# VH-VL binders against q9nrl2r1430to1533: the designs that were tried, part 201

Target 1, 104 residues: q9nrl2r1430to1533
Amino acid sequence: GGVHELSAFEQLVVELVRHDDSWPFLKLVSKIQVPDYYDIIKKPIALNIIREKVNKCEYKLASEFIDDIELMFSNCFEYNPRNTSEAKAGTRLQAFFHIQAQKL
Below, E stands for the ipSAE of ESMFold2; O stands for the ipSAE of OpenDDE; V2 stands for 0.75 times the mean of E and O plus 0.25 times the DockQ between their complexes.

## First folded at step 12 (VH-VL; framework fv_nezutatug)

Design z43 (also named v6; at its last look DockQ between E and O 0.86; V2 from the best seeds 0.00; counts 0 for: pae E 5.2 > 2)
Fold by ESMFold2, look of step 12:
Structure z43 (fold): chain C 104 residues (1-104), chain A 122 residues (1-122), chain B 107 residues (1-107)
Amino acid sequence: as target 1 above (104 residues)
Amino acid sequence: QVQLQESGPGLVKPSQTLSLTCTVSGGSIDSGYSWHWIRQHPGKGLEWIGSIYYSGRTDYNPSLKSLVTISADTSKNQFSLKLSSVTAADTAVYYCARGPYTSDWHYYMDVWGQGTTVTVSS
Amino acid sequence: DIQMTQSPSSVSASVGDRVTITCKASQSISSYVAWYQQKPGKAPEPLIYYASYLYSGVPSRFSGSGSGTDFTLTISSLQPEDFATYYCQQANSFPLTFGQGTKLEIK
């Protein structure tokens, strides 16, 4: 997108980062703390990386931005069992994102 | 802008295997979404057949479980449906669809293909 | 399986009318309901998810409400292009199931 879409992407990312349930998604998972993560997750991504892509105008379409955010949630759900605090936080943040994405 | 397009034969004989393919364009099949097959019987409502997730996991309608296989081919950006041992009851319009992936099974179909009509007849 | 029962099966209404379509689940599904519009000869199109949230580009005359077992889709001022069949879908548990449809006809 245009200049207005880039502003909307930035505003949405800021809202996601500020959400209480953003903590599993702020930055890439540590290989030291979670040694098998990168054996399972082939396309890692996090909010800090998405925010940097917005700042660099790397998203040409709203769908590209939405796809990165959905990938972030899907990685969480693929790696973490349903009863974990990470998966529960992901479910709540994804629901918030779906509401906010109506603005795009 | 993601688009989905079904393809496959429109006529299948009883006892054969129905094989359909959904081609994804404007996006990637391994993009972190769930991918679905749904059918609509003539003059009737919609029936979910099954799903494949970006990770390759599948879920099937128990009514069809032993007869259905859903698979994905990332290199072709496609996912496919095979339904074995078809009967006239499998005559329907077949749709592919996608929705956000979730760990709590709350799937909504936010993009649909245009549908392909399959008739099972001698 | 969770059965979704829509009412009415069909409704005739005039342009400008307020139309309400209901969907009842055979057990509680919280708010995990979607609504779809299907025009003749076309694929279903998404209207609403999570009982009440409109997809981008859906006219604001459409609204959804409900939780538990009873859900409604409302069109606040019917337009000629709203002639279609409407389906609810539960998204609470597998197998995903759809209501039988409500045909909306313009008088």
Scores: ipSAE 0.194, ipTM 0.796, lowest interface PAE 4.4, mean pLDDT 90
Fold by OpenDDE, look of step 13:
Structure z43 (fold): chain C 104 residues (1-104), chain A 122 residues (1-122), chain B 107 residues (1-107)
Amino acid sequence: as target 1 above (104 residues)
Amino acid sequence: QVQLQESGPGLVKPSQTLSLTCTVSGGSIDSGYSWHWIRQHPGKGLEWIGSIYYSGRTDYNPSLKSLVTISADTSKNQFSLKLSSVTAADTAVYYCARGPYTSDWHYYMDVWGQGTTVTVSS
Amino acid sequence: DIQMTQSPSSVSASVGDRVTITCKASQSISSYVAWYQQKPGKAPEPLIYYASYLYSGVPSRFSGSGSGTDFTLTISSLQPEDFATYYCQQANSFPLTFGQGTKLEIK
């Protein structure tokens, strides 16, 4: 049910945040530090935003939650070249997510 | 949940352009993920044609690159395939599919359309 | 291009049998392999990703293993609904490529 899904979403977000490779994703990219980021990424999102949505019960379906997480990774890989630390971290975290998401 | 559905003419004459559309429901094509075209010649295996990403960027199979164009219409939540100068070798079931966006071409297709048969014949 | 070679091309088995399908990559592809199941007249359905992880809803009798160049899909106890064609796919490099398929038939 919804409660179980919510709990599952919360748990997965916690696991993502605690992951060593979560650092690029914890909060929105700083426009000051990356001036062109928002010219390229039109739908920015981060784990703190996703966590907030979970807490507010904004995800009614697991697919909606998964979509936001995948958007987060998509943004990372769209902006960051493959050889960057961000992309490498994202690759590992995404793999972790894909595995954990099977529990949803 | 996301669903994909291929549509287009089932018959194309040689040398003409094959045009197919994949309509996506239950999800937005400009909100992440990668979107793929794959085909399967009768009784044969699977061949990746190309991909388009939520940003609009495309990647094509080099064997088909000169003949393939993949585009997206976000207003219709569709992405399309055009294959020019078709021959009998292009007769196949064509699938559209979705997968995650990855940094190093590590693409898996986790949701598929039902497929649409395209026959190239005079 | 990276070639994926499946073995066998076809296999006959009975319900309850243990079945193993092999996929060999022409070069190392780490663990970036997916497996699909395709039934006649249907689209491929994903079974495994990252060589060894099952998609949600896939029965536990399915398993994948391998890294580098050699990969296997195993069905521990074949069920009637498992008779189909199976494909491996490498996701390491473009162009994405599939194995030629393994048709699993009823003995």
Scores: ipSAE 0.762, ipTM 0.920, lowest interface PAE 0.7, mean pLDDT 94
ESMFold2 (binder alone), look of step 12: mean pLDDT 91; pTM 0.945
OpenDDE, look of step 12: ipSAE 0.736; ipTM 0.916
ESMFold2, look of step 13: ipSAE 0.088; ipTM 0.771
ESMFold2 (binder alone), look of step 13: mean pLDDT 91; pTM 0.945

Design z44 (at its last look DockQ between E and O 0.67; V2 from the best seeds 0.00; counts 0 for: pae E 7.7 > 2)
Fold by ESMFold2, look of step 12:
Structure z44 (fold): chain C 104 residues (1-104), chain A 122 residues (1-122), chain B 107 residues (1-107)
Amino acid sequence: as target 1 above (104 residues)
Amino acid sequence: QVQLQESGPGLVKPSQTLSLTCTVSGGSIDSGYSWHWIRQHPGKGLEWIGSIYYSGRTDYNPSLKSLVTISADTSKNQFSLKLSSVTAADTAVYYCARGPYTSDWHYYMDVWGQGTTVTVSS
Amino acid sequence: DIQMTQSPSSVSASVGDRVTITCKASQSISSYVAWYQQKPGKAPEPLIYDASYLYSGVPSRFSGSGSGTDFTLTISSLQPEDFATYYCQQSNSFPLTFGQGTKLEIK
């Protein structure tokens, strides 16, 4: 907890958003464009939602923040076949996140 | 800070079903992680038993596949191991563990429970 | 199944020594190796994932290297707290498998 921990969450989310492979994760998947997504993924989440939760101080523990980020990647891997551009981007962004999360 | 704790009987009779539960605290089982059971036989190395994922998918060690069931109860924040038809060879320390869910199933365990000793004997 | 063979099975060493532990896979596994430390009566603790990346809080005297079939864990200068059993683990394919362990003891 505390102010420095919340600042670290914000900085990490900003780095994820700026990463080239963030494009599948910036906003929730469109139901119009991907009609079956919400039939398969029951706990949707995206970087814009995580950033709002950081801004509203909704994360009490670093583990809660990390868990939301990991959920975001797991949704990607559950929905998208492993050879898709989305899954490949997820794999690279998750690797980047794991390195940066060591600094928390 | 995520913590895992095993619970269940320490003594099981041959041919019975071993039933263990892992309670997760400081985090959620339906997060984006994978959840594992690993055992360590006396004087021997570690053996992966199987895994359950937040999606409900399971993978089991082929040597145990017909005997093992792993399940999750999200309302209790727990996952469980059942191993049927146990013998003395199933005497071990049983660990639950967590790892990040990754594409292509390349799992590393980043949090371990304390372990629970199970003895199979009459 | 992929066999992970550790060597040596046991090492006697002194505080301040440099120690290397080797893990060999029965087939190529890219970099999909983790290392764990286990002290007597306690659960394994994670040290390294993906062959060379240290978990947060792991001392920098630990390092990992390798790819393909040959992997090493190095402790550059042993501390009293490092005397333990070390295990490698492959995550290239199911079933996940561990090396038989290397016991590091004081000399």
Scores: ipSAE 0.013, ipTM 0.694, lowest interface PAE 7.7, mean pLDDT 88
Fold by OpenDDE, look of step 12:
Structure z44 (fold): chain C 104 residues (1-104), chain A 122 residues (1-122), chain B 107 residues (1-107)
Amino acid sequence: as target 1 above (104 residues)
Amino acid sequence: QVQLQESGPGLVKPSQTLSLTCTVSGGSIDSGYSWHWIRQHPGKGLEWIGSIYYSGRTDYNPSLKSLVTISADTSKNQFSLKLSSVTAADTAVYYCARGPYTSDWHYYMDVWGQGTTVTVSS
Amino acid sequence: DIQMTQSPSSVSASVGDRVTITCKASQSISSYVAWYQQKPGKAPEPLIYDASYLYSGVPSRFSGSGSGTDFTLTISSLQPEDFATYYCQQSNSFPLTFGQGTKLEIK
């Protein structure tokens, strides 16, 4: 394909990935490292998956994109107690996302 | 775009159980977010009743906890409110709402249903 | 429970006026405050979250400020569609609580 400007979704995903608090969300949780994760989280998702969906133009509405991001955070908060590093990072990243999402 | 719609009897007799359902469309209740019931007595302010989350965990207003049950049916994409032993004080417009899922009690209501009026009267 | 004391309970103003509504929390709640607008017979609509951030679609004449215990909603230049009742809400801790509301009426 030709050179094109990043869409708003692409830009936001880039910003999320580059954020200091993105580390819990960059890829799916390892089943080996966290054996019970997928017993608890039924709809796993991560920024790399969301990025792929963006690249494939699977999001037709901003709400769909936002829903996947919110699912990602929901999964984090569902599995991790609030005092964990993952939850704290998620809280900060979600706050950042909420601000950026207003521009969509 | 997600939409919420309350439904249930508009009239309930004292001492009976108020039962309402919130039907969610344009989104799934088992795909994150937090889900809330709020009510508003005639001419009064807003009162949080309780919430149900992704896991099915619930939080209730302590003032109503002993009388309130919130549940979810993912197969119908609905969540429900039951309030037992109602009195005239429970007459209100009842709203269901959605907000982000957070880990720090940081719950705002971003999307609201239109509300349903429930009158408690003999 | 955290009490949200909202003031004034009612205010009369004219189009073009600057209007300020305040909420005071009974204890520090950081910036965990939301503001809602409610028109008669309608559900509340979100205006502001985290004390100062506007939801998409909310006119820029609306603004929120504050942290700790004192919070403010400001309408810089009142428009006809802004006459409504406004509520603050704290989300610092359970139970979630709202202010008593401020009815903004036409003078």
Scores: ipSAE 0.707, ipTM 0.914, lowest interface PAE 0.8, mean pLDDT 95
ESMFold2 (binder alone), look of step 12: mean pLDDT 91; pTM 0.942

Design z45 (at its last look DockQ between E and O 0.67; V2 from the best seeds 0.00; counts 0 for: pae E 7.0 > 2)
Fold by OpenDDE, look of step 12:
Structure z45 (fold): chain C 104 residues (1-104), chain A 122 residues (1-122), chain B 107 residues (1-107)
Amino acid sequence: as target 1 above (104 residues)
Amino acid sequence: QVQLQESGPGLVKPSQTLSLTCTVSGGSIDSGYSWHWIRQHPGKGLEWIGSIYYSGRTDYNPSLKSLVTISADTSKNQFSLKLSSVTAADTAVYYCARGPYTSDWHYYMDVWGQGTTVTVSS
Amino acid sequence: DIQMTQSPSSVSASVGDRVTITCKASQSISSYVAWYQQKPGKAPEPLIYDASYLYSGVPSRFSGSGSGTDFTLTISSLQPEDFATYYCQQGNSFPLTFGQGTKLEIK
């Protein structure tokens, strides 16, 4: 289609993806690499999925968008122990997100 | 926008079990976050009772652990508090609240219910 | 348990005044402090999380600072609607604990 102005959600997703600590969240966890992940995490989600939802205008409220992002972090913290690189990255990225989310 | 509402009996007799429910609207309790019970005795400060997470895991205040059970019903989008063997000391306004799920344990409550008063009296 | 010692317990001030409330943790809790405002008969309302970040809608006259053990909530210029009880809360360790509260009253 035509040129579209990025929504606040789109902009925030771009910022999250570009963040140095986004690497655990860019795509869904591989079942091959982490065989037990989906036994523990019942609602998997990642930034690429959230981006697709944004692009499809599936978020009608900011709260819905925020909920998916928080779910993403929750999944990370539920599965990964506190001292893992994933959890540490998630902690920093979540802090960043919380600041940015206040602007939505 | 998420909203929380406490419900349950406002009067409980000593030695009985206090039972409260927090109904969540505008969001799902099994889609992340942490969910908390906090109480406030009349004229006093705030006391954390316990928490339940979207995974079903719970954490309790050690001072109340033996008497407290927190559970969740995802089908009703509710989470509940049971406090057994209540005494006058359990008279308080009880709040349910939501907070983020964090790895580094910076828990805080970003959304609160209005609170419900529970009086323990014979 | 981590104790949050809040001071003062009460303070009388006038509109326009600068008000400072402090919380001291019994051990280091990084920046994991939240501040709440509570008015009579109402639930606590979040003001600040992670020591210094204001929630959306909170007036800019509110500010939070601190790390480790010493934390401060400041109201730069007190407004009539700010008279309430304020609580700090540590989220660093279980059990989660609150300060005993500071009642901010009209002088």
Scores: ipSAE 0.793, ipTM 0.927, lowest interface PAE 0.7, mean pLDDT 95
Fold by ESMFold2, look of step 12:
Structure z45 (fold): chain C 104 residues (1-104), chain A 122 residues (1-122), chain B 107 residues (1-107)
Amino acid sequence: as target 1 above (104 residues)
Amino acid sequence: QVQLQESGPGLVKPSQTLSLTCTVSGGSIDSGYSWHWIRQHPGKGLEWIGSIYYSGRTDYNPSLKSLVTISADTSKNQFSLKLSSVTAADTAVYYCARGPYTSDWHYYMDVWGQGTTVTVSS
Amino acid sequence: DIQMTQSPSSVSASVGDRVTITCKASQSISSYVAWYQQKPGKAPEPLIYDASYLYSGVPSRFSGSGSGTDFTLTISSLQPEDFATYYCQQGNSFPLTFGQGTKLEIK
């Protein structure tokens, strides 16, 4: 809740967006380009959506914010086989996120 | 802070179905986590029963597979265990637990419930 | 199924001692081992994931190491609150399996 906590969420999202492996996670997957994605992934989310939720103060607890970021990675691993570029990028960004999340 | 709490009957008769629920607070069951049931017999080690994922997919210990069902109810923020045809061998402390979805899709439990004791007795 | 074998089954030690507990997997599991501490009447508590990484809030006197089949939990300077039972757990493949436990008692 408070101004300090909202700033920390924003800082963490900025660090994730800046990371080289953020490319699969910046925006929601296109239904047109990947039509079966939304048949498999029922709770889609991406960094731009998470950032909007931070801006709108929709996260009441740090755990809610962390859970949305973990959901983002879990969607990647559920949809993409582990040897794909997307899954490998997700693995590296998730590891980076876990380090950064200790600062919350 | 996420918390897990088991609930259900402490006493079950042989051949009945054991039903337990795990209530999640301070977090959401439909987050991208894995949700587990583990049990511990008196004075013994831990046995994994099975898991349900945020996607609804399940995995069960083969030793219990035909007897176990794990399900989730997102409207109540709960996941549940049903174990059919119980015997005295199913007497244990039952824990629910959460784990993050990790690289290589392997799981560790980062949050545990308090445990609930279930006795199977005539 | 992957069998996790802990040794010793029990250990007596004094406050300040260095204690080492080992866990051996029946086949290679890379680094996919977690360690838990359990006090009587309480749920297990997570200590270490991925063989060597401490969960937040776990004292730095705890450390883990190993890869492949052989894994070690070390407490560098035993404290009174560390007397408990310790379990390893492999997360490499289903079914998830735990070691039989190591009971750490005051000498």
Scores: ipSAE 0.016, ipTM 0.703, lowest interface PAE 7.0, mean pLDDT 88
ESMFold2 (binder alone), look of step 12: mean pLDDT 91; pTM 0.942

Design z46 (at its last look DockQ between E and O 0.75; V2 from the best seeds 0.00; counts 0 for: pae E 6.5 > 2)
Fold by OpenDDE, look of step 12:
Structure z46 (fold): chain C 104 residues (1-104), chain A 122 residues (1-122), chain B 107 residues (1-107)
Amino acid sequence: as target 1 above (104 residues)
Amino acid sequence: QVQLQESGPGLVKPSQTLSLTCTVSGGSIDSGYSWHWIRQHPGKGLEWIGSIYYSGRTDYNPSLKSLVTISADTSKNQFSLKLSSVTAADTAVYYCARGPYTSDWHYYMDVWGQGTTVTVSS
Amino acid sequence: DIQMTQSPSSVSASVGDRVTITCKASQSISSYVAWYQQKPGKAPEPLIYDASYLYSGVPSRFSGSGSGTDFTLTISSLQPEDFATYYCQQAYSFPLTFGQGTKLEIK
């Protein structure tokens, strides 16, 4: 088949992944490295999961896609104090996302 | 698309407890975001009452903290406001709202309920 | 608490006018300011966040600017549907606080 343009969701995920502050969000938190994470965060999610959902066309509405991204940030801010590198990265990435999401 | 709807008694007697519920549809209250109560006294501006987050953690306006309780019921996809020992000063339109969850208190209200009027009168 | 002081409290203008509403914070709050529009009997609707970013669906005639303590909401060319009360809000620290509002009326 021919080359298709990325959907808006795909493009945004690519931009998020490529962002310098995406490192806390690229994949699910390791239970080995963070033993208590899943005791606190009940709905874990990461950019790789969101990307998979996009690829599988699981998002029918932009709001659903946005909700998962916001959940991802919410999890970060819930678990990480504001002075951590993760929270600071999340803050910047979320700000970036909010701007980009306006295009959806 | 998420929608918020306030409900509760529109009339409360002085010294009683004001109780309101915000029902959320089109989204889950335990799937991120921040959830807020704001009120507006007749002819006045907006006053933040407090917030509850998807984790169940709460923050309150210090001016009302001793009198305010915000809770959530995930099974009903609702969050509630209780304000005890009400006076005429608590007469207002009460709004529930949603905003992003942030780490720097960067809370904006990007989705609002239509508001519900509560009158405190004997 | 951080105080948000709006000016003017009320303003009369005509369709097509350029309207500017200001909000002054009692301390520096970076760019953590939102603007809301409220019409009579309705809930506030978000216009701007982070001082200068428009929510989706907000007409481009609306703009926000400022950083630190002084913030501005501008309507470049007033439309009939823009007559309402506008509120600024700081999201810098708790408690979240709003300006007292600016009522924009038809001249």
Scores: ipSAE 0.794, ipTM 0.928, lowest interface PAE 0.6, mean pLDDT 95
Fold by ESMFold2, look of step 12:
Structure z46 (fold): chain C 104 residues (1-104), chain A 122 residues (1-122), chain B 107 residues (1-107)
Amino acid sequence: as target 1 above (104 residues)
Amino acid sequence: QVQLQESGPGLVKPSQTLSLTCTVSGGSIDSGYSWHWIRQHPGKGLEWIGSIYYSGRTDYNPSLKSLVTISADTSKNQFSLKLSSVTAADTAVYYCARGPYTSDWHYYMDVWGQGTTVTVSS
Amino acid sequence: DIQMTQSPSSVSASVGDRVTITCKASQSISSYVAWYQQKPGKAPEPLIYDASYLYSGVPSRFSGSGSGTDFTLTISSLQPEDFATYYCQQAYSFPLTFGQGTKLEIK
């Protein structure tokens, strides 16, 4: 909504992108390189897309922004077994997100 | 803001199937969260019944597994509980709830419905 | 199934009191505990997740601590709106289970 909320969304996305465990989430998974991904994941999302949506003011409610971030993690956990590097990175980044979101 | 609202009959006869629906507003059931049914028997604590995930997976309390079905209707933004062969022991307040889908499948309920009272009596 | 045992089952207290509620798990559950507040005729409200993290909007007089088997919810200075029943919940493994509740009443 307001100017303070949009600034907070941008700050949070920047912090997520800078986090060491952001590497699985920076860009959409390639359909060409990982073709079965989109058979399993129906609503793909990544940090670059979320950042673009923030820049275009496409989030009208804070809940819409939070839901996209949570969807990003849920996709990771649905596609990747728990013991994979991707799922472990997702776990740490989601925990970081939950802490940062409390402050905003 | 996400809101959850239970609906269904307040009175059910023994041996019938209890059917409840949770309507989600202010958010999408297909948004990467977990969705839960919990009940509270008069004078007792809370009991987790089961969960459905945005992916369609379900988990049920083993004590109810053969009696319970949880399903979702994405087009109506709803998820539902069916509990078969009810007895007086199934008299309770029934809640639907939401929580984040986590990597280790540990669930905390961060949004609750208002609850609906179901009485099982002849 | 993991049993969650709350202590005390009820407590009478006055506005301004410090109240401590304990929850004991039947096995080690790391920090996977949540706390809920339920007022009469109302749904439970989330207070704390992962043993010690407050949800947004929860007053800072609430705090949680513990790991392993012993968990504590503390209200540092009781307010009139805090008279309610409190539940702990383990989220370590299925089935998810709740403590039996602690009723906090006005003295």
Scores: ipSAE 0.032, ipTM 0.723, lowest interface PAE 6.5, mean pLDDT 88
ESMFold2 (binder alone), look of step 12: mean pLDDT 91; pTM 0.942

